# Miniprotein binders against Uncharacterized protein slr1840, part 13

Target 1, 371 residues: Uncharacterized protein slr1840, of Synechocystis sp. (p73408)
Amino acid sequence: MRQILIAPDSFKGTLSAGEVCQIALDVLAPEFDCVAHPLADGGEGTLEAIANNLDGQWQTVRVQGPLPDQTVDACYLWLPQEETAVIEMARASGLPLVPVGEHNPEIATSYGTGELITHAARRGAKQIQLAIGGSATNDAGLGLLMALGWQFLDSQGQSVGWGGQALGKVAEIIPPVLNAFPQVTVLCDVTNPFYGANGAAQVYAPQKGADPAMVQRLDQGLRHFARVVREFDGFEINFPRAGAAGGMGGGVAWALETKIESGFTAIAKLTQLEQAMAGCDLVITGEGCFDHQSPQGKVVGGVLELAKKINKPAIIVAGQCQLSQTVLPNVLKIFSLVGPDMPLEKALQHPQTALKKRLVQVKQYLIQSQN

## First folded at step 2 (miniprotein)

Design x2d (from fx2 with E9F R11Y K39I T44L T46W E73L)
Fold by ESMFold2-Fast, scan of step 2:
Structure x2d (fold): chain B 371 residues (1-371), chain A 82 residues (1-82)
Amino acid sequence: as target 1 above (371 residues)
Amino acid sequence: STKTKVRIFIYVSDPEKAEEVARRIEEIAKEHGLEVEVIREGDLVWITIEGDEEKVREAIEEIKKLLEELGVLYEIRVETRE
């Protein structure tokens, strides 16, 4: 019996990766030995995909929200067998938590994300996967670090306080003594540097409520903080990806010596995707493409590269796309949900039906190719 | 005029080749007077192109030929609106 790994992303806005796997199992499992391995890229659906692959426990913690007078109940995923916590900063310090009209990156703090990290460390985490998309903040992770015991003082020896406005005030850095701190990996899919024309403040602060004058103040704060860090221990904080989440990528790489990985790479390693794929005869992967406003496609690309590396054939089931396969001859066939027989609107109205229809075609293709 | 938005996802194992691919696609889009955004991350390149439907269609055909000549795997997703 041919063994098939079903390793899709979510069909964003319509079906979770787990739901895609279940529909594929319902269609294919009577004829084939199928293994479900739902995936994500570090964005929407990441905690759910990981929880479906591993024995995960949801932890809810009351923490500081992005605004100074705000408290939120934020959840993260604890993986006891892996001694790993998976944290999405947006659940504690994210833009969606700020009411319309109250976005302000000069005062928004990442302190609550640091409280989640502290809780995970006390739970026994040896590793933390930190997804930093969707931030409300431009504080270079200062709030997060302060929650971990770091002190940032102004020229008068007083705490600089919270928010992006604090960055320009830092004159002294006092690190905590962390004897048994978990290793942190940051999941990040943006390449922006810490400051400058393509930096954290210039590119992302406007969506967080900054007007042009505030953007300039925030960028100058980031530049000042970079200088202070360089004077403190020689670290150059202005590197590609350091600008992610208002400079948090840079701040935590410096302070916690984190790795920064793509979301897909971190999730694939955590769920042992390569090992699962090696145990199968072929892989079926896919994603929805029903929401074309945000960059996507990393999961399919990552699965295909991995399949090429270990010489496994692949089949793609995707929403709406045109795809050419010139460097990966192990891609057997591509099935699109949207096409002449299935308009986009109809697929969006009946996503389960559209996916099932294409999976039946996949099944027919596999049965015919078996001879 | 009808506006079209297109995303191109390119999968390239060689970082130097990824840089070349991104640069050349950006040039094609700009030559056709289209708005373009390029995001390069390790082995993956995301490109978003937006503009007049006819110009986008012409640019996409030119880009497809380029990517096929360079031997890279790619995916193009199209959204059309008035």
Scores: ipSAE 0.000, ipTM 0.220, lowest interface PAE 17.1, mean pLDDT 83

Design x2e (from fx2 with R7I E9V E37F K39W T46I T48Y E75R)
Fold by ESMFold2-Fast, scan of step 2:
Structure x2e (fold): chain B 371 residues (1-371), chain A 82 residues (1-82)
Amino acid sequence: as target 1 above (371 residues)
Amino acid sequence: STKTKVIIVIRVSDPEKAEEVARRIEEIAKEHGLEVFVWREGDTVIIYIEGDEEKVREAIEEIKKLLEELGVEYRIRVETRE
């Protein structure tokens, strides 16, 4: 075995996927031909992982924040060779941007995310990858659409304004005339419908600051908007995944001719992961699950399935996740950062040291296996 | 085992023709071994198709040809599950 693809997820809260790759290269590259291919699932670390794989250019734009009186400097990634922009909505409209005690999905707007899309389109993007995790909003993408030129009017012919509270006021929809608009792909890993017991407001609005009464108002707003959309052009907005990001999944699928993909699938395609893996003899992947009951992550799972598909062996380096080799026979061995020689507390405080120790064991295993 | 879900929204000016269009699309989907669900509201037909990615791709191409021949307004959205 001479060529190794290092294709890990981030170790959430401790190491970025890029840092994991650098440590693996330091340990393995002297003896093996290694290629770094850091990955993500569309959540934390997504833009950084893509930037490390491709020659990306960071674009910083001052946009509307999630609160009406807030502006934020939000970054997105421009990939000139791919003519693609990668936008993480949370950087403009995300929950972390809202001060503690001011979370309110009735008021929070996705308008700033729409401004990022507009900037990317103006830059010349032919495709936009839109990651919609971490939203502060329950506005069905209404703000985003307004930034793109859509008008939503109340019964008096006035703009409904921003926030989840605006959905219940919509009486008329006026779409913009869009010439040569980029193709938008939404990166979405939840299956919730637009409204109802398992819908956007009932499931996710509480974490965004909604009390039970507000959840009911927001759900009624989503139901009203769904009816108005159906009357407007016949689109059924209440489908699995439509509830993502406070209904943005449904809103943009309706308003834009949008493809919805899992985060891992979109990133794997964009970075040509399968082609990179085909050029190697072995793949090393990993993640930083430190809960013994945590399931295997989407990145590790996706990498292992791709490796199995093209008959490549895999090695897993994980924080503490219990993964069974019998589930996927192409897995040669699993190395956990936490073990008898490395307590959980020490691994969390010194993750670089813990990872280096396990990668030395990976190196020894590979040397023994070559004999 | 890769599943693909498709939502098709069709505008047909004649409500009676909407039922015929929906029936023909349902036949195409079933000929390709796909699950299909149809909702009709006045002049609007909303169709949900689910199944194997390659079979969905083949069915959607046939459906597009049908819709283009009939000169009806339509929108298609595709979602592929891993």
Scores: ipSAE 0.000, ipTM 0.117, lowest interface PAE 23.0, mean pLDDT 84

Design x2f (from fx2 with K5L R7A E9Y E37W T46F T48A E75L)
Fold by ESMFold2-Fast, scan of step 2:
Structure x2f (fold): chain B 371 residues (1-371), chain A 82 residues (1-82)
Amino acid sequence: as target 1 above (371 residues)
Amino acid sequence: STKTLVAIYIRVSDPEKAEEVARRIEEIAKEHGLEVWVKREGDTVFIAIEGDEEKVREAIEEIKKLLEELGVEYLIRVETRE
């Protein structure tokens, strides 16, 4: 009997990666021995996908929210066997936590994300996977670092306080002593530098509530902070990816010596995807491509490259996209959810039905191909 | 009656080197007429120094030079209390 690895991303807006796996299991078993391996790219559904692969324990911590007078209950995932915590900064410092009309990156703080890191370190984490998508902040991770014991002082020797507005006030940096601190890996798929025309403030601050004048102030603050860091220890903070999460990518790389990886790469390593795939005869992967502009998504692309590397055949189940224009030799067939028998509108209204219909066709294809 | 408290955190993995660093800092503090307390926890040596602000400032500059020469990681925090 063929061993099949079901390794999909979520069908964003319709089905979680876990739901996709469950539908595939329901259709393909018992004719095939199937293994579910739900995946993510470091964004929506990341903690849920990892929890499905590894026996994770949800930790709820009361932390500082993105606004100064806000407290939130934020969850992170603890993986005891791996001695690893998986933290999504958006759960403590994210844009969705800010009420409409109150978005302001000059005051929004990442302090709560630092409190989650502190909690995980106290729990005994040796590794932390930090997903930094969806931030409300433009504070270069200063709030996060303050929660870890870093001090940033103004010209009068007082704390600069929180928010993107604090960056331009920094005159002195005092690092803490960090005993037995975990290794932090940042999950980041944007390439923006710390400051400038393609930097954190210019590109992302408007969606966080900044008008043009505020964007200019925030960018100047990031430039000032970059100079202070360079004077402090010679570190050049203005590198590709440093602009992620309002400069947090740069701030934590500097202060915590983090690794920065794509979300898929980090998740694939953590869940041992290559080992799981090597144990199977075939991989089925997919994602909802209804609004996707790439020829293939990051998860599907990563799975296909890995399958090619270890010489495993793959089948793709995806929505309406131009995936057929990016064909790898190891891809046996591509099944689109949207087709003559399933218009886009109907697929969006009944995603479980659409997916099940295509998986039945995948099953028939596999039965015919082996007989 | 203004008191200045200084907390010094030093990361030193080698126990013999940690003892030597602590001893030398204690000597500097005593030479400046300051009160000093030492505590070791894991790879960290914690030193607290109390006294007159000007004497503390002079001792800290000497201690910084020592720590830089030894190539050890450190943090110095100064609090002035009334």
Scores: ipSAE 0.000, ipTM 0.088, lowest interface PAE 23.3, mean pLDDT 83

Design x2h1 (from fx2 with K17L E20Y R24W E27L K55L E62F K65Y)
Fold by ESMFold2-Fast, scan of step 2:
Structure x2h1 (fold): chain B 371 residues (1-371), chain A 82 residues (1-82)
Amino acid sequence: as target 1 above (371 residues)
Amino acid sequence: STKTKVRIEIRVSDPELAEYVARWIELIAKEHGLEVEVKREGDTVTITIEGDEELVREAIEFIKYLLEELGVEYEIRVETRE
């Protein structure tokens, strides 16, 4: 009996990575020894995928929401064996928490994300994995840092307050004394610099509610803050990834000396994916992107590279595959959910049925291959 | 597929900027599954990146973006292509 590792991403908007694994187990486990290893790229579904893999403990904390008068109950994962907390900033400071019509990156704060970090540190975390996708904010992580004890003062010696509007007011920086603070790794797959034409404000602030005048004010605030940081300790905050989450990538790299990793890389290390893969004969991976113009995802790409490195064959199950022009030496076969027998509309309406149908074909392929 | 080795020479006099540039280029290369070697001699940071041609291309475009935004002087040369 072959040992199969089932290591998919979520089928975004339709099935969680855990649900994909369960459907695959239901189809394949009667014939093969299967191990479920749901994955993520640091975006939506990341905490659920890690919890499924590592028996994580959900911690719910009442924290500051993205808006000044908002309180939210945000959860993060505590992994006691790893002494690691996994925090998704969007659960405390994300766009989905902002009511329709109230999106405003000039006032939205990351303070609540800092409160989650503080709670995790007090819990005993030695490592924090911080996923920064889905932010409502353009505050360069100022709110987060204030929750950790950093002080940012204006020219009158008063706190600058919260939101992207505060960046342009910073005249003095007073860092806290951090004793035995956990190592923070930021999970980030965007490339944008801190400011400028391709920076945090100009690229992402409009989606967070900014009009053109507000975008200009936010970008100037980021430029001002970059200058103040440079004067404070010589750090050059304007680098690729620094613009992630409204400049939080830059802010925490500067203040907390964070590492930045792709979401897949961090999750693969945390869940010991390479070790799990080495113990199996074959890997099945996949993603559910149904846009025919979408490229190969980070999770599928990462799994395939790892499988190639350790000489393991792979099978891909994807919503709509664009790998026909790519040489994939260790890929045995690619199964697309969308095809002549399964039109796009039907696959979108019945994703569980579409996936099950393709997994039955995977099962038949594998049975024929062993003979 | 084709394997590529690229050499990047960066002129940066500020030692703190040099260290942060080197750190971020290493992180970019590692995230793309590439081998990277960094050397600093005086005002010059030399970075050699090696791996799959497509991944090297992606990493180099990201690195160019970093260097242009920081306003540092640089030169990129392809050393091998197999």
Scores: ipSAE 0.000, ipTM 0.179, lowest interface PAE 17.5, mean pLDDT 83

Design x2h2 (from fx2 with E20L R24F E27Y E58L E62W K65L E69R)
Fold by ESMFold2-Fast, scan of step 2:
Structure x2h2 (fold): chain B 371 residues (1-371), chain A 82 residues (1-82)
Amino acid sequence: as target 1 above (371 residues)
Amino acid sequence: STKTKVRIEIRVSDPEKAELVARFIEYIAKEHGLEVEVKREGDTVTITIEGDEEKVRLAIEWIKLLLERLGVEYEIRVETRE
């Protein structure tokens, strides 16, 4: 076995996916031909993982923040060879941008995310990957759409304005002319519908500052907007995943005819993971998983299923082994950072050292094993 | 159908967070047509939800999701099941 693909997730809270790859290269590359392919699931670390794979160019744009009187400098990745922009909505419209005590999904707007999309389209993007985790908003993407030239008017013919409070006021929709607009793919791992008991407002608005009365108003706004959309063009906005990012999943699927994909699936396709894996003899993947409640991650799971599909052996390096899953025939061995010789506290204090120690064991395993 | 009563014990020292948790659980229970009772003693919020087993099960799944996102320590116990 000569060629190894190193395709890990980040070790959340300790090491980036790029750092994991570098440590693996340092240990394994002297004996094996290694290819680094850092991955992510569409959440934290997604832009960094993609930038490491595809030589992305960071673009910084001053845009509208989540609060009406706020501006932020937001970064996105431009991938010139792929003619693709990768945008994390949280960098323009995210919960972390809202000061403590000022969280309010009735006024928080996604307009800044729309400005990033506009900038990327003007740069020449043919594809946009839009990660919608970490939103501060419950506006169904209305702000985003307004930045793209959509008009939403109330019964008096005036703009409904920004925020989740605007949804219940919409009486008229005027779409823009969008010649040569890029194809948008939304990266989303939640299954919540647009409205209702398990919808956007009832499940997610509390973490964005909503009290129960506000949750009721926001849910009613989403229901009203769903009715208006249905009357406008017959689109049913209340589908699984439509509730993501305060209904943005639904709003952009309707208005921009987006695809919605799991974060891992979109990133794997963008980085040509299957092609990279096919060119190697073995895959090493991994994740941090130091919390008892953390199941096997989407990245590790996706890599293992892909490796099985194309008949490639895999090795797993994980922070702590909590696996109760059926062992796949192509998984050669699982190495846990935490074990009898490495207590959790030490692994958390010295994650680089702990990972290097396990990778040395992976190297010895591969040298001693045939095939 | 089977009638179920479930008790949820939540540990929250922050009074604003405790109030938020209590009100959202009441909201979820009401959406599912369930009876709900809330009591607070010190750092513990005790919530009792009662009704049809299927409705209670669905409400509890959403309550678990909410509590995990708010980062509070909790325990759920089934008190009665007919």
Scores: ipSAE 0.000, ipTM 0.139, lowest interface PAE 18.5, mean pLDDT 83

Design x2s1 (from fx2 with K5Y E73T E75Y R77W E79V)
Fold by ESMFold2-Fast, scan of step 2:
Structure x2s1 (fold): chain B 371 residues (1-371), chain A 82 residues (1-82)
Amino acid sequence: as target 1 above (371 residues)
Amino acid sequence: STKTYVRIEIRVSDPEKAEEVARRIEEIAKEHGLEVEVKREGDTVTITIEGDEEKVREAIEEIKKLLEELGVTYYIWVVTRE
């Protein structure tokens, strides 16, 4: 085996994708020609994975935080060769920025995320990748849109203001004139609609500080806004994925005509994963827990699907694996960190040691199979 | 009058290294006269720092340098409130 592509997800709660790659490089090189290609699904660690894979420049901007009295120093990645900015909304409008006891989705605004988009556009971005996980908000992206020059007015002709409470007040929409605005792609892996029993407010507002009465008010606000949008230009905002980030998925799809992609798909395209894989003889991928029902299997699943498409063999290194090798196409072997010689407790306590031990076994397997 | 709140999340899988990283960051914060809270859950060290904006920014620059030298994965959120 001459060339190996190391394309893992993070081992959530233990190792970053970059750390997994570095350990694999340390074990397998110089015996094999190894290329690191750390991946993510659009959640935690996405900017770091992309920065590790591509020559990225961190940009720090002082923007509006999720609460009206906050400003935050938020960073995003600028990729000059790709003319692309990668933005995580949570860094400007996320739950971690709100002190315990002050979470309130009626008040929380996505305005700061819009300021990051504005900064990236002024930087010269032709494309923006927007990861919308971890939001503190239930404002359907109204704050974000207001930062871009959109006006939402109440029945008195005044601005509706910020927060999920503003949605029910919208009577008039005035769009800005945007010149040479970048294409925005939203990274979203939830399927929730804009409103209703499975909608943004009913499913996600409680974790953002809403009590049952507030959830009902927020859902009614989303329903009202959906009606106003439909009357404005005929757009049906209540589609699957529109409920992501307190309705931001719907709001930006409507207002900015965004593409919505899974996090893995967007990152794989941005990093040219298929082309990197085509240049190798074998792919090594992995994650903390692998099975067909795990939501954490999106990266490994995507890598295996690409490998199958271009007829490349794969090896899986997982923290835990519930599946037999025989049910997976193109997979040569699965190595689990947890096993008879490595109990779960030990693997969680010493994940670097556990991973290195299994990668030594991968190396031994490859030497014997290559011969 | 301007106060700054900082949350730092550090991913450190080795428990001994996690304890050392937390200790060194606490020392930096204390040297700058800042309030600091440390919580460790598994491989994640969460550090909250509060104080005067200027002092916090000086401490954060020193902490960033430390974390880059140690090669650990980290996330920093800096929030200023009037």
Scores: ipSAE 0.006, ipTM 0.466, lowest interface PAE 9.9, mean pLDDT 86

Design x2s2 (from fx2 with E35T E37Y K39V E41T T46W)
Fold by ESMFold2-Fast, scan of step 2:
Structure x2s2 (fold): chain B 371 residues (1-371), chain A 82 residues (1-82)
Amino acid sequence: as target 1 above (371 residues)
Amino acid sequence: STKTKVRIEIRVSDPEKAEEVARRIEEIAKEHGLTVYVVRTGDTVWITIEGDEEKVREAIEEIKKLLEELGVEYEIRVETRE
């Protein structure tokens, strides 16, 4: 009997990776030995995907929200066997937590994300996976670092306070000395530098509520903070990826000496995807849409590269696909949910039904290919 | 009820005294049902306490009494108030 690994991303806006796996199991498991291995790219669905692959314990902590007068019940995933915590900053400091009309990156703080990290360290974490997508902040991780005991003082010796506007006030840095602090890996797929035309404020602050004047002030604050950090210990904070999450990528790389990895790479290593794939005869992967700007999504692309590396055949199931099968490594066939028998609107209205129909075709293809 | 966060900075002369101070403050905060986080920085212990304003106030008064009994220098700052 063929051993099949079901390793999809979520179908964004319609089905979680876990739901995709369950539908695939329901269709394929009667004829094939199937293993579910739901994946993510470090964005939406990351904690759920990891929890499905590993024995995880949900931790709920009441923390500071992105706005100064806001508290939030934020959860993170504790993996006791791995001594690893997985934290999504967006659950404590993210855009979805800010009411419509109240987005303001000059004020929004990452302090709550730091409280989650502190809680995880206290729990005994040796490793922390920090997904920094979806931030409401442009504070270079200042709030996060303050929660960890870092002090940032202005020229009068007072705390600079919270938010992106605080960056331009920093005159003195007083770091903590932490006993056995966990190794932090930041999950980041953007390449933006800390400041400048392609930096954190110029590119991402507008979606967080910044008008053009605010963008200029925030960028100057990031430039000022970069100078202060360089004067403090010689660290050059303006590198590719440092602009992620309003400069948090740079701030934590400097302060916590973090590793920075793509979300897929970190999740694949943590869940032992390569080992799971090696134990199977074939991989089925997929996602909701292949971008017109990229022939492959990050999860699907990563799965296909790994399958090629270990010489495993793959099948792709996608909501919409604009790729030619002949240009993809080790791909046996591509199945698109949208087609002549399934218009886009119908697929969006009935995503489970649409996916099930295509998986039945996958099943038929696999049975036929055995002959 | 109004929720608040308070940070306490404590200066200590030795590491064992810092650990003892941190442990006892954690116990006081837990007795009042408060969230508490502790970080040591060199000769300084940083403590963040969060919860209902009235409970935080009660815990802070007990902590002040403890720190005075132990003869350590300290500073208390309110980070947020809602």
Scores: ipSAE 0.000, ipTM 0.119, lowest interface PAE 20.2, mean pLDDT 83

